# Miniprotein binders against Biotin--protein ligase 1, chloroplastic (HCS1): the designs that were tried, part 1

Scores and structures below are computed, not measured.

Target 1, 330 residues: Biotin--protein ligase 1, chloroplastic (HCS1), of Arabidopsis thaliana (Mouse-ear cress) (q9sl92)
Amino acid sequence: AMESDASCSLVLCGKSSVETEVAKGLKNKNSLKLPDNTKVSLILESEAKNLVKDDDNSFNLSLFMNSIITHRFGRFLIWSPRLSSTHDVVSHNFSELPVGSVCVTDIQFKGRGRTKNVWESPKGCLMYSFTLEMEDGRVVPLIQYVVSLAVTEAVKDVCDKKGLPYIDVKIKWPNDLYVNGLKVGGILCTSTYRSKKFNVSVGVGLNVDNGQPTTCLNAVLKGMAPESNLLKREEILGAFFHKFEKFFDLFMDQGFKSLEELYYRTWLHSEQRVIVEDKVEDQVVQNVVTIQGLTSSGYLLAVGDDNQMYELHPDGNSFDFFKGLVRRKI
Positions, changes and structure headers below are counted from each chain's first letter, unless a header gives other numbers.
F, E and O stand for the ipSAE by ESMFold2-Fast, ESMFold2 and OpenDDE, each averaged over both directions (binder to target, target to binder). V2 = 0.75 x the mean of E and O + 0.25 x the DockQ between their complexes.
[cut] marks letters that were taken out.
The coordinates of atoms that the task and the answers printed are left out; those that the model quotes come from them. Centres of patches stay.

## First folded at step 1 (miniprotein; from TG1 with D12G G13K)

Design TG1k
Amino acid sequence: MKVTVKIRVEAGKMEIELTFEADSPEELKEILEWLAEFIKRLGADELTLRVKVDDPEKAKEIAELLKKLLEEAGIKDVKVEIKDGEVTVRAELK
ESMFold2 (binder alone), alone request of step 1: mean pLDDT 65; pTM 0.582

## First folded at step 2 (miniprotein)

Design F6a (from F6 with K52P K63L)
Fold by ESMFold2-Fast, scan of step 2:
Structure F6a (fold): chain B 330 residues (1-330), chain A 81 residues (1-81)
Amino acid sequence: as target 1 above (330 residues)
Amino acid sequence: MKYTIKIEVDTEEAAREVAYELLEILDEMGLENLEVEITGKEIKIEARVESPEEAEKLAKKILELAEEMGLKDVTIEIKEE
């Protein structure tokens, strides 16, 4: 509409003729929507190959799509050079898109509306979102752990395939990724319930080839092997979906227990000692606890020096595992 | 009539627990075309109920469930759409 403040173009790409027909149908219906009255234009990948901005250092759709061999995840790709949120693209259009569809962008920006300042991410960050369905809401929170594990294993697989030294990507519970004490990524999961199923949208940001705001995988790699080949976002995303589909199937079949030991080898919290503050009457009591793992619900399980069991829940800004301080909730 | 019910709780974990229990109650009540969205600490339920009385009955059941779960800081907002 003429009154729309923003517009964006979404390029649709499918792995096989089945996904290609879905893309054609979506374009013909013009049914994809975005928040804030954003005007959406849909373009098929076959129509986008001669665009001038494809000459930029943009995400290479064909490199990604030709690399995947999954049966469900990543077979339908939505790409835009610039988006406010890949997560919004998949979550607002869940019913229109095949389950397992992925949205990728080169630049994310935090939009206008209330301020004149527009923040833009640097190019080189792998920013994507994808969808899945689950029936049991009690285990939906565990998906973020399966996702984070798949990211760490994907990085290792790409390094191994290219003959590169391993980059030791660690998980900071519940949803952050770290290398050498610096944050390189994060995961966001949201869910809606419809028709007796949980529609889950997963967003991931991973610093592959961007040096801001902290560090990136390629900066770490250059420090270890200065003349090595660099990691590519497309290769990591492909490897991610290969690992995620395997881990998701294992998780659905055997539960998180099947991935638990690998998760604990990968996270930052094995045998971590943490001070838990609790209020007894009018006094603040501090207990030192040792993190043991996760409960079935995804909370932290710890054992105190007082030999008591503690279940620790996240509280956003209240948790600082690097300072070793957590406020216990009842 | 379409009704939107918003529930805000102390933590994201509590929001997921409350939402799951509510979905079981709503299924037992036979409500159709039900949509539940969980974002952080907020639970948003969009449901087509037959009357304002059914919406009030649902809100009362939500408050009773919150009390049984030991939740003290629960806010409920109901809007007719």
Scores: ipSAE 0.000, ipTM 0.385, lowest interface PAE 12.4, mean pLDDT 77

Design F6b (from F6a with Y20W I38W)
Fold by ESMFold2-Fast, scan of step 2:
Structure F6b (fold): chain B 330 residues (1-330), chain A 81 residues (1-81)
Amino acid sequence: as target 1 above (330 residues)
Amino acid sequence: MKYTIKIEVDTEEAAREVAWELLEILDEMGLENLEVEWTGKEIKIEARVESPEEAEKLAKKILELAEEMGLKDVTIEIKEE
């Protein structure tokens, strides 16, 4: 195996012969790129038996791929035991990879957040990134909400199929996932524009089996049903792509309105009263507003007690959900 | 010949608006092989052109637009591939 900082091994796995031929072509060209002059070695799944099976806790490529029943998303998998960023793998190689390709890693030692803060994942976190194309730039910002819904419904679906207690995963706008008041995941979407299409790269982190520093899905599950079978990253990811493809098709055909009721049932903000603080001439002005939903652009829609409408943006404002405060970022 | 330009702005909304305005203007120029990415508060533009004359035209247009928008920390580099 190659070392992560000077070299990286990427294992390629396809759902069908079509994806397998793509993997062979990529390996022959050795065309995949990573930042910081990292040397890339491409390995087919059939050649990766020693790399995958020597670690019992590694992401199980076969288990994931056998769970995939999609027609577009998740059918081409890139895996490495350790990466600096799954997001960089798919975004830097968008033109080389089939749209809908997913990259997964067991350990991500430096991630990318919306603010570009360093994010590090312990083993047991489901860390993945995948790609999609959209033509309408005005609705590209809404894709993060479709992704959030697909994650929450995937967890529910896996629990239902296994006869497990319901884990109540909630959405904290704009892009965080919570269980019992503790963060269990986050979503990052970036896009580029080329040939009248938006090339979107989606990154997701979900605490499945890593309890530090906050909590994980399996810790919640063990608290409710100590003798139950644990959730597996592979099954959740497979269920995610099934739900995402369904929701993405609805979103593209009928717009976000087709998912809006489910989104509001799932998010933390229905009917929430919040205090908006602005600094005017060295005085703090407070306005109380009630969150109603989302605007067509994907920002928070709120109504003041004076019946005035407000649009709250994630950048330029800090939203402290538990304190009910929105404050201008400095 | 390849160009890379980086622009930094105060908010993600400003970055999106700037990127959109740049896309409209560059599309009007009929450019192919143009990629515009924004992430957080940073905009990165990459373009591939076929001739030095096209490269000069692109550089001039981007600099003029940046000046009109009052942008700072704008750099344009021509990289040969």
Scores: ipSAE 0.000, ipTM 0.355, lowest interface PAE 11.1, mean pLDDT 78

Design Fa2 (from Fa with I38W)
Fold by ESMFold2-Fast, scan of step 2:
Structure Fa2 (fold): chain B 330 residues (1-330), chain A 81 residues (1-81)
Amino acid sequence: as target 1 above (330 residues)
Amino acid sequence: MTLEVEITAKDPEELREIAWKLLEIAEELGATSVEIEWENGKVRVRIKADSPEKLKKIAEKLLELAKKLGAKEVEVRWEDE
């Protein structure tokens, strides 16, 4: 039988003895799977000396884990120096991993080696995915906004702790992160309904310390304070889980209204005027609307000059923020 | 063999209602596994059954039901395992 040439080493790290025992159990069962028949090797952090080099700017597992003060999220870490998708690691293994597990990689690649060109993410990107469960499908679409807020607030917290100027990370609805008009990150949320629960996998990419020609948080920081210390991926991720767990608890207890004011202060769309183009019997009809906020389902709420309400959906509408244009797809 | 049913609807509330009803009928018709995957504006329902004949019967009923409930688009795909 032909075996896959693809292989992957996953380093497992736990915050406490509870998570450490889970890691040992997973290694003993060798139960983690990846797509395309990728051969998976599971390694405990204590055994991972040969995979981590001090000078290679690898994600520092100990620095991250020592920063975690959460009760659920980020307490079980899966790390690899190079992965095709952190999202695949957590989503394909949802049933095997503790809920709240995070997967991190230094390099995320697309394509295949040997015979084809392989795309690789720039070194210094914070690339991670984690899991959560929700029961109420009505509010699942809102989780991406809770994640976005947690990222923006985590960056502010790290800057504040280090005595650095705040980097003004903004949210471009529904799931992009921007600084000074340039994209620095993105969020992907997928969910699968099984056993009366939504199994949610959250993927985040954030340009923290990428080299040129890409922009990143540290490039923005050096522009503001040239002699400042650099932001560390590990510190941002730790701060992220602290903020996310707090915001997730508020969201679950009090609904999105508890976070709504902070969200609207942080997003790019307050009072934005956009042109909505519809095709009616081969005629193009344009309506000018003003963005008011979010609907209960998590889509853009806009109001026309005639006070007619509009709900703008991702993928159902082509939304160009910089042109203020929305085109409906038929 | 896995059955995949992808649907869209005019609004997210309607899409959610259709998805729930598809899940219920798939379970009633004896699906061994039913997974719902949500993406922006779309829902995919992935179904497994213990026989190809049962899976075909489920496919036919889900297609009829999605159309009856007002799905904007319905796509049915077969994935060989």
Scores: ipSAE 0.000, ipTM 0.308, lowest interface PAE 14.1, mean pLDDT 79

Design Fa4 (from Fa with E39Y)
Fold by ESMFold2-Fast, scan of step 2:
Structure Fa4 (fold): chain B 330 residues (1-330), chain A 81 residues (1-81)
Amino acid sequence: as target 1 above (330 residues)
Amino acid sequence: MTLEVEITAKDPEELREIAWKLLEIAEELGATSVEIEIYNGKVRVRIKADSPEKLKKIAEKLLELAKKLGAKEVEVRWEDE
């Protein structure tokens, strides 16, 4: 076997004795893998005091874990100061990790964005990935919308608890997060099918406290209230898992309809008019449609002036929100 | 021995339908493990079976089915373990 110079240390932290025993078992087996023959060293939280320096502004594992009140999600934490992809950590090790495990990093050089988007995170960005299982593949595409809602509601919850001004985080369909017309985050969901279950890996990047003033939540907050206390990544992540577990349970029990009203209040597309361009025999045909919502499959539902219904797919249609333009890929 | 099939199609709904049909056929033909990944406008299927002969039969049927369902491109790879 060939060994590479690439290596990473993964710190394992559990909420209770159950998760702590899993961490010990993983360390003893040394079973976690990463792509490109990256050497993986597993370290228990109790052994990691030399890696976590208080003055480094590193993610505070204890602050996050002490805030977790969930029964499934976020109870097993994998942390590294620097990773190429939190998504790869959870997706490549799905069978080894408890479902609901979260991986967090302080610096991620490249994230998997949806088609062509390579996301680079400066220090201060909240970069995390976690796992879940679903049995009904027909509703798997909707999970990204549940995740988006959980992020927006988590930000509101933290602001409310801290007595801070409201930060209006909006959803740009299908998977982007915006504040004041600027992108502050993105969501990537991938799924694999094994043993009659969908293994879903969710990656999230959210600009909380990165160094670019116009592109993060704390920059927006400072613009509204310059002397306010800042949002912390640990508080947002803890609130996220609380909201996500609640929304996920509602979604699994009652379907997306239980979250639909909140989603439409939060997204950028209510009553939006868009021009759909289609090529018919070398002619460009333009149809004006009005976005109505989502189909049961999770795609945009729109109605044309011809009273025809249109279903718009993220990868099948080029959608420029700011221009209100959709072009079909031919 | 692991069979890997990568399929490209015109739209994501078509990719989803192709992925489901490929899974159904692989299970019907006796695959012991099937992993399906949908990403970047592609479907990747990794299949294991208890014999090379069974994997070849699965590969032939999946290639036929993918083309019938309108796949734009199909790539088949074999990995020896």
Scores: ipSAE 0.000, ipTM 0.371, lowest interface PAE 12.1, mean pLDDT 77

Design Fa5 (from Fa with E37Y E39M)
Fold by ESMFold2-Fast, scan of step 2:
Structure Fa5 (fold): chain B 330 residues (1-330), chain A 81 residues (1-81)
Amino acid sequence: as target 1 above (330 residues)
Amino acid sequence: MTLEVEITAKDPEELREIAWKLLEIAEELGATSVEIYIMNGKVRVRIKADSPEKLKKIAEKLLELAKKLGAKEVEVRWEDE
């Protein structure tokens, strides 16, 4: 393995005494791991006063945890001021963490060493990852749609509670979030299979309060109501887990059909006409199709003007929403 | 060195069956680590072995098996450690 002097501090916070005991156990065993031989230090929230700076715009652990009323999701929190990936924290440590654990960071970075520039996410982005388990692999691909709905509804709930104007967050299939034609977020889901269960790790990035010149929800809000109170990452995350747990239970009980109408009202693709490019005998052929919805497997279902059906896959086709163009990859 | 095999099939049930058989054969052939990722109608199998020679033999057997089991597309990637 590569030797590294890199160190990372993970702050552990629990909603109740049950989660607090888990945090103490993890700290005593020092069992959490990160990739690239990163040295991990585990710190309980009660010991973390030196890492939580008053007077900077750091994520407020107490504000988030006090808002949690869920039974499963978001009750165990891992926080660091700076991480390479919140997704790596939860996925590499899936077996050690309670299912439903969430990892949050203020800054996510990419790149290392003398050869590459280090990229850092703007402070004020809500960057988080959490875990869940599913038994039926056929419906695992649909979970990203449940997550995206929970994000859009969480934003609406926080706006309603604070008396703020409506922010119209839309879904660009399969996994992007948009406001007024500009991307404000994205979702990444991965799963592994162990012991007859699918271990799912969900990563979400949402531009809540990024500084200029980057667009975010609060920039949209200020454009509509300059004197309004701003949206807070902690309030949105709390509302997200409340909505997600409700939608997840509905999805597991009644299938995606129970959420389908809300999904199609929220996405950008209702009645959209798109051009599908395909290569036939070294010639490019273009067909016009109309988006109908989703197949049972979670891919785009489209119908041509002659009623032939098309199933569009993100890995087999590239989709340019603004041009209405789908190109097949070699 | 890590081997990554990415598979698509006609339907999710067929895709799942292929993935399980690939996992079983990789373990039987001496893989030290096998991870299956199922997401968005694709399956990725990540495999490690004690030597590049073992890993190459595993790759050859898995490619042949995936095609015989009806995989629509099979992609193989090699990642150096």
Scores: ipSAE 0.000, ipTM 0.272, lowest interface PAE 14.4, mean pLDDT 77

Design Fb2 (from Fb with L40F)
Fold by ESMFold2-Fast, scan of step 2:
Structure Fb2 (fold): chain B 330 residues (1-330), chain A 85 residues (1-85)
Amino acid sequence: as target 1 above (330 residues)
Amino acid sequence: MTLEVEITAKDPEELREIAWKLLEIAEELGATSVEIEIEFEDGKTKVRVRIKADSPEKLKKIAEKLLELAKKLGAKEVEVRWEDE
């Protein structure tokens, strides 16, 4: 059952001599692991030139790395042309990799079994995962909001730097990214608790330059300015880590309150009216509430016309943003 | 030998508090390793507690007490999986 697709090559790239020595150490030990007995081959950036020649549209490691000016995040890069999960690479190897390491792939695939049916993501999507540590588990769920905000601000920064019109990327709570009512991205966070610390793995998918049938940032840009230069995944990722490190430091020092105003300006839910459905004696009762913001725990805070406060949880409710409907699960 | 306990609760905050208490008690009962995995996506929260101990007998006692405690603390669903290493 060993096929060519049952192996993967991971290219290791470091920002400084410190990260380069880590890459050499990892290669010498062959210590990186992936699930399902996937055979892993580790390659240093200096040895990867032949692999890059096979895909002219591959992620440009040097363009990204040369743009990084961060102190922690994005300084160690793992890249593969094709992976089942960037998230698996960083989460399964958390103890082996510097905290803040990022994994990027050009194609993510899903598929298994005798039929060999394999789904592949379209090329041009920015798909990456990175790691961080937190000590206070109560604020770990808020990290997805910091990530979302960093993505939206990164897109604005790249557009501004290139003299392009701003693409209005909005946040659909809790973790989706939208442009003109169409989904362009999503965020997944997982954490493992070990030695009084939460080891957090963050995964992000952002439609930058992928083809039909989905929308992407470059399709929106072409609609606004047909003669404009296109956005590049490497530029957005570099800008993301610059913004994320700044916002993460602010969040860790001053809490989410320091980012809250900017978050509310960016999300889709300010003053939104929603219908909350609840069961009372086998009858469905509907209450109209207005979204005010977030609670300290990161759930939706809403107020009814009777001035009663409501905290809305997706686990206990179904939330349909476009219908303005929240139904409580039993 | 690894014990995995997956829990769900009616409230994500309650779920985190339950997981934290389960971790402390597993350590008190002699677990050699305790890992809590919290997954949050589309506002959904799941918690898995993975526990290692130096003997099957210790691990069974830990499992029994954690299962009772999780239910007492309001967990809606508790699944326990045993895995040899």
Scores: ipSAE 0.000, ipTM 0.383, lowest interface PAE 11.8, mean pLDDT 77

Design Fb3 (from Fb with L40W T45E)
Fold by ESMFold2-Fast, scan of step 2:
Structure Fb3 (fold): chain B 330 residues (1-330), chain A 85 residues (1-85)
Amino acid sequence: as target 1 above (330 residues)
Amino acid sequence: MTLEVEITAKDPEELREIAWKLLEIAEELGATSVEIEIEWEDGKEKVRVRIKADSPEKLKKIAEKLLELAKKLGAKEVEVRWEDE
């Protein structure tokens, strides 16, 4: 049987004895499932010595886990050298895994998130997915913004800690990350509602040390400071969970308003003018609106030249988010 | 046996309102499990409602009522599929 089609080995790693005991229980039950009839083999970190044979380019589980200072997120780690989707690992096994579990892979050989589209995740890209629970469905769409903000702040934190030049990671609404006008990452959030709770699975891809397809953080860093130390995926992921847990707690306690000022300073859309199409009596009229921020539902809040407020929603018929927006007066 | 209903609508707020009403009706009609999955990809949102019941006959009755309700509430597209467990 082909390894990539028929079988997969998942290495389980815990921060403390509590998480280590969960890992042992999961291995004993052999209950983790993957799509496409993939056979899953569960391996404890202590048994994984033979899988991590002196490959200094593989994700370093110990380096990541030693950096974790969180109370909930990232304390239970699932790793495989090659996966079809880290998102599938956590979403298909939501009920079996501790909430806040993270799955990481070095190579993701098939894409996710896009109809009929495939995104290749070459070695050097930070590919991970993790889980969380929410009770209020009205604010679930906002979690992707908390995630993207945590990524940008994590990169800044690692650069500051290592004495490196500032890398200006920006957010392109709703779910993309950019540096110098080039895409360096993306976020995919899915949620299921079960037993009066939303089970949220978050997937993130961030170009840290891969040369394709456009750019990566270390390429930008080398351009600014050629002899600087490079950013490590493990350190960024650790910093991410530190920032995410802090931001998630603020979000849950005070709502998105507690983060919105920082979010607007980080995104690409402050005062952006956008052309939207209105259908009036079977005629298409183009109107210019100015982006003000986000609505409570997580869509773009804009103001027309008539001083009317609009909520802009993506139109699935367009591949350009801003050309495919539909507006609703509020 | 699991029923999956996938719906789209003209805007995300209407889509979520429809999905929530389908959840309520499925529970009232005796579904043993109801899951709503919301996807946000490439600026497009769609919702899948996955339903389990204690019998295939009961699940078919729920499916017929949900399909009728989704159309009445203005769903743009509705697809129903059956998955063996």
Scores: ipSAE 0.000, ipTM 0.364, lowest interface PAE 11.3, mean pLDDT 78

Design Fb4 (from Fb with L40I E41Y)
Fold by ESMFold2-Fast, scan of step 2:
Structure Fb4 (fold): chain B 330 residues (1-330), chain A 85 residues (1-85)
Amino acid sequence: as target 1 above (330 residues)
Amino acid sequence: MTLEVEITAKDPEELREIAWKLLEIAEELGATSVEIEIEIYDGKTKVRVRIKADSPEKLKKIAEKLLELAKKLGAKEVEVRWEDE
């Protein structure tokens, strides 16, 4: 299979006439690009009878679009049954798409990686990417925390509306989502600085209805209530954008401090004790610290039994959450 | 022709400082386009700088100065890629 001869159909769907006119303009210009000379065909939702499957496994564009009540995020939707990366669709076309555009796919067959480790998204996983703009680069790294919080609250909102048992989705700092000690999702944020603004692309993978390789939200739900109705990707995504827009506005207006208490109630690290190992003159020194929270820059803040403050950086330290061990990288 | 420089550092604030200095030098040396991409994934922070110039000679000069500066500023890892359009 050669990607240079690949073709890709992108279905465009707008919430209102404003977004519909954008979709028509994009189709007329045929300006959207994908890597490796992939041929891109742009199709309006009204023209997509053969591509928009009305089965249980295909993402339901209408169900999603009818659920959103946002003013910016998720109002312009790009969908394909199969993509190499939703993240690449929005990031490669940032200048062409309305800010807040979302790309969704049913199957993502490779991730954005330059190592042997790549993302693979089986059908039933909610894989999406969307865009936003920020001017202050110092707070760009914090956006992943706003995103993760919005995901956890969206799951709670959908469960509440459907009368379902509470699914306790937790955040593993900096960017992973867990249920009952098993990973159910992850967040990727990339940012490009252009024209004095940070163009941020956010990618999210959430195991809603896929069982491979670990677990998913519906598997957890069936374990708690075997006869319950299942969670739908479309409903979670709609709830996500509702929560994200509110949290993003709060974050931009009042800073991360406005979301901090909710974040700490949701993450796995409250009062976690960890051993920090450091090498001093060929001696390994171990200090026990208790995680307190985040610094203003988004690093882990911890306090030792000696009342000394410790700041733990993801690239300067190796943090094994399950072992409670932090080692300094050499 | 496009130059892509990928940088990692111990501290995300150091990466931002490095990225800004690289932007300034690339513009000073005649880059026609400079993009800075900050990637946060799997507990890692990386900065990629993509630079375009009118000639291979200018691009090579920019690359050499950026490598020298990144090392001087304490970058942990620097990767340079060349892409021809």
Scores: ipSAE 0.000, ipTM 0.331, lowest interface PAE 12.3, mean pLDDT 77

Design Fb5 (from Fb with I38W L40T)
Fold by ESMFold2-Fast, scan of step 2:
Structure Fb5 (fold): chain B 330 residues (1-330), chain A 85 residues (1-85)
Amino acid sequence: as target 1 above (330 residues)
Amino acid sequence: MTLEVEITAKDPEELREIAWKLLEIAEELGATSVEIEWETEDGKTKVRVRIKADSPEKLKKIAEKLLELAKKLGAKEVEVRWEDE
């Protein structure tokens, strides 16, 4: 009969004895699941030396874990050399994993083997997903902005510690990361409601050391300082969790207002003049608005020359912010 | 047996309000489990509501009520799927 399922090996690594016991428990239960009837095999780090090669361009679990100084996020790591989605690993297994668990992969693929249309990401991209819990659903949409800030600050922090020149990583609302007008990363957030809590899964892709198909942080760095040391995915991820935990605590305690000034200094849209195009009777009508910031719900707040307030939602619009153009979807 | 309702709306805030109303009504109609999943990627948002009940007959009545309610509340698209347990 034709094979209907795939197989996947997940390597489990913990920061302390507490996380190590969790890993052992998960392996004994064999309880982790993936979509599309994927068979999952769980392997402890101590058993996975053949999958984690020295001198290979594979993510270095030990280098990352030894850098972690957080109290919650990134202390339990799931790694695979190849996955369809790190996001699927953490979201489909939210109830089984400690909150704050991170999944990392070297290669992410899309497509079905049956169709023979399989896309694979290049090695060197930092691809990870992690989980968190929130109780107030009204502020859940803002978490992607906290994540964006943590990424940009983590890159800056690593560059500063290594004595490297400043890489100007910018945020393109709502969830993209850019350097010198080229996309270097993106963020995906999903949330589920269960037992009066929001279970949030965050996925991040960041081009650290993959020169194709677009650009990466190390390519930008080499352009500025050809003899510089390269950025490592493990160092950036460690710095990310340090910054994220700090920002998340501020966000939970004081709201997004505590991070708002830093966010606006980092995004591409401060005082940007944008043309909003709407269709009326098959004719294009243009209105010029100026981006003011974010609404309390996390959408773009803009003001027209008439002082009319506009709230721009991604679901209803097509954005070309480099041209200052927003087109309504038809 | 599990009922899955997938909905879209013109804006994410309206979509969230619709999802919360569907959750409330499903519980009121005797659902034993209701889970809501929100997904936002590249500026596109959708929601899935997964519902379980004690009987297939009760679940069918919940489905009919939720379809009517989602449409009344302004859902752009509504898809209903049935899964055997």
Scores: ipSAE 0.000, ipTM 0.343, lowest interface PAE 12.3, mean pLDDT 77

